# Designs tried in a protein design chat: miniprotein binders against Glycerol-3-phosphate dehydrogenase [NAD(P)+] (gpsA). Part 2

Target 1, 321 residues: Glycerol-3-phosphate dehydrogenase [NAD(P)+] (gpsA), of Methanothermobacter thermautotrophicus (o26468)
Amino acid sequence: MMVTVIGAGSFGTAIAQVLSWNAEMVRLMARRSEVVENINRTRENSAYHPGVKLRDNIEATLMDGSVLEESEYVFMAVPSGNLRSIVRSMNSSLEDKKIVSCIKGIEHPGLKTMSSVIREETGSRTVFSISGPNFADELIRGMTSGITVGASTRYAREIAGLLKSPRIILDHSENVEGVEFCGILKNVYAVAMGILDGQITGENHRHSLLTLCFREMNLILNEMGYGELHDRFCGFGDFLLTSTTDKSRNRTLGLMLGKKMRLSEDSTITIESLRSIRAIRELTEGLELPVLEMVYQTMQEPENVNLYIREFQERISRPEF

## First folded at step 6 (miniprotein)

Design TI2 (from TI1 with E45W W49E)
Fold by ESMFold2-Fast, scan of step 6:
Structure TI2 (fold): chain B 321 residues (1-321), chain A 85 residues (1-85)
Amino acid sequence: as target 1 above (321 residues)
Amino acid sequence: SQELKKAIRELYRAVYEIRKALREAMKSGDPTAIWELRLALYDIWEAVEKLLEALNTGDPEKFRQAVEEAQKILEEVQEVLKEYE
């Protein structure tokens, strides 16, 4: 079986390497000819994974729908902001394909997940998602990673066959959009933990607040009908990874907000985070979400972070019984 | 690629040293040290991303600028480490 990965960035390259162990050939599509040439000539995608040799059955090409005919599965690993235009450029070639989204984003306005955008643009009836604690740099080096497969059971088994490895732990849900939504929630709560880590010292404080963040995430998942995802790799696993590691851009954004600092290089992530918060608030009208509210207020007025944290702490210190 | 290999190696060494210092700062509960060390980690990964993007571009001038920026960040990080050793 031939599999195509669209997007030769960090994650696209890593997932192509994983897929190459189980597929006869993996076609890795890149936007830039320099990346294609580098991969095919040197067996490395040095811009993203310097020093990592890609398997011989990975072939890089420019993004071109005309060469998709032999691929049954297509993995989408492009930035969320570019997804619609990329899919549109390959429109008819994707209609009959089984498409797996590796992208954690939501369109605003419209509140559409990436799988929904793919379904709308391609007309494909077989659109799936994967997500979990799977940093590309660790995944490509064969370090143990967890992945939730969002697909109906039959297709989940096929996708599991493509991803199978002693170093990959898989779990499953039929809620394709829910798996993606977990990625949006974990990023918001990673910002929250960053803010709190910056202001609150002590392991008891940190883990108590991490617990409250996860409880609120779980409340939102239940409201959306995705409650079963809370203990999946896309839920708890990815939430924990993103909220506790120094490698997380969202957590770092929170840390800087907590210290009233500006991130000029992360203006895009700030806009993305605000869009996610607005989407969540719109989808969960009527819920009391003190962590989300604290993040929202802090992002609007970071100079007042101390006030917003104090108000947050006053709310959470009231007994719930 | 030798200059890139050296820059990347030095950035990863700095990551190791900062993580070590951060663990000690977290044990002592020094919030200022924790923040400065975490910001230094952010700066290092941003420098790595810029180096990798310069390679992807293939522009010799952008590569030179990215290496220069990475060296500047390494110098700033070493100053933070010296303060919290």
Scores: ipSAE 0.000, ipTM 0.201, lowest interface PAE 17.0, mean pLDDT 81

Design TI3 (from TI1 with Y16W W49Y)
Fold by ESMFold2-Fast, scan of step 6:
Structure TI3 (fold): chain B 321 residues (1-321), chain A 85 residues (1-85)
Amino acid sequence: as target 1 above (321 residues)
Amino acid sequence: SQELKKAIRELYRAVWEIRKALREAMKSGDPTAIWELRLALYDIEEAVYKLLEALNTGDPEKFRQAVEEAQKILEEVQEVLKEYE
């Protein structure tokens, strides 16, 4: 089987390496010719993964829909903001392809997942997703990672065959959009843990807050019809990874907000976080979401973060029984 | 003091490198690059603030902790810079 990965960034390169163990050939598409040249000449994508030798059956090319005809599966690993334009540039070349989204992003309005955007633009009926605790730098080095495959059972088995290795642990759901939605929710709760970091007094406190965050995430998943995903790698696993690691940009955003640092109103991460929070609030009208509310208030007025944390703490101290 | 001053100097150098990379990302219109570079810039600015505060207090333990934190931030920032430039 021949497979194409669209996007030769950090994650695209890592997933191409994984796929190369099971596919006959992996085509890795980059937008910049220097990246193509570097990969094909040196067997490294040195800008993203220096010192990692890519397998011989990985071939880099510029992004070009005309060379997709030979691939059965296409993995999308581009920035979420570029997805719609890239899909459009590939024309109807993508309509007949089995497409797997590796992107943990949302388009507004309506909290549209990347798989939804792909379906709308291509008309493809075979659009899937993968997500989980799978940092690119660990994945490419063959360190064990967990991945949820979002696909109907028949296609999930094919995708599992492409991802199979002693270092990849897989679980499954038929809820393609739900797998992606877990990725947006975990980012909101990573911001929350960052904001709260300065208030944490010990490990009991830290894990109590993580439990409250995850329970609220589960409440939202249940309201959206995605409750089954709570214990999958895309749910619990990725939530834990992103909320507890120093490598998370969303957790870093939270740390800054907790220190009363104001981000530019036009910054992409602030716009994305606010749009996601506003959409979630609208979709879950009538639910009590104290963590989400604290994040929302803090993002609007970081100078008042201590007030919002105090109000949050008072609210969570009320017994549920 | 010497190690703290060197760490501050390296953080300011990283600020300059990130701002240069951010200008290029703005020209290319790469929203992911702009996003990651902006966050790296904020991380460095916070690390600089913490180092200056530790230097002002004169506490040897806070000094050592701030230097360790700054080295960690510098390593993370170098990975972001390597990804984009």
Scores: ipSAE 0.000, ipTM 0.153, lowest interface PAE 18.2, mean pLDDT 80

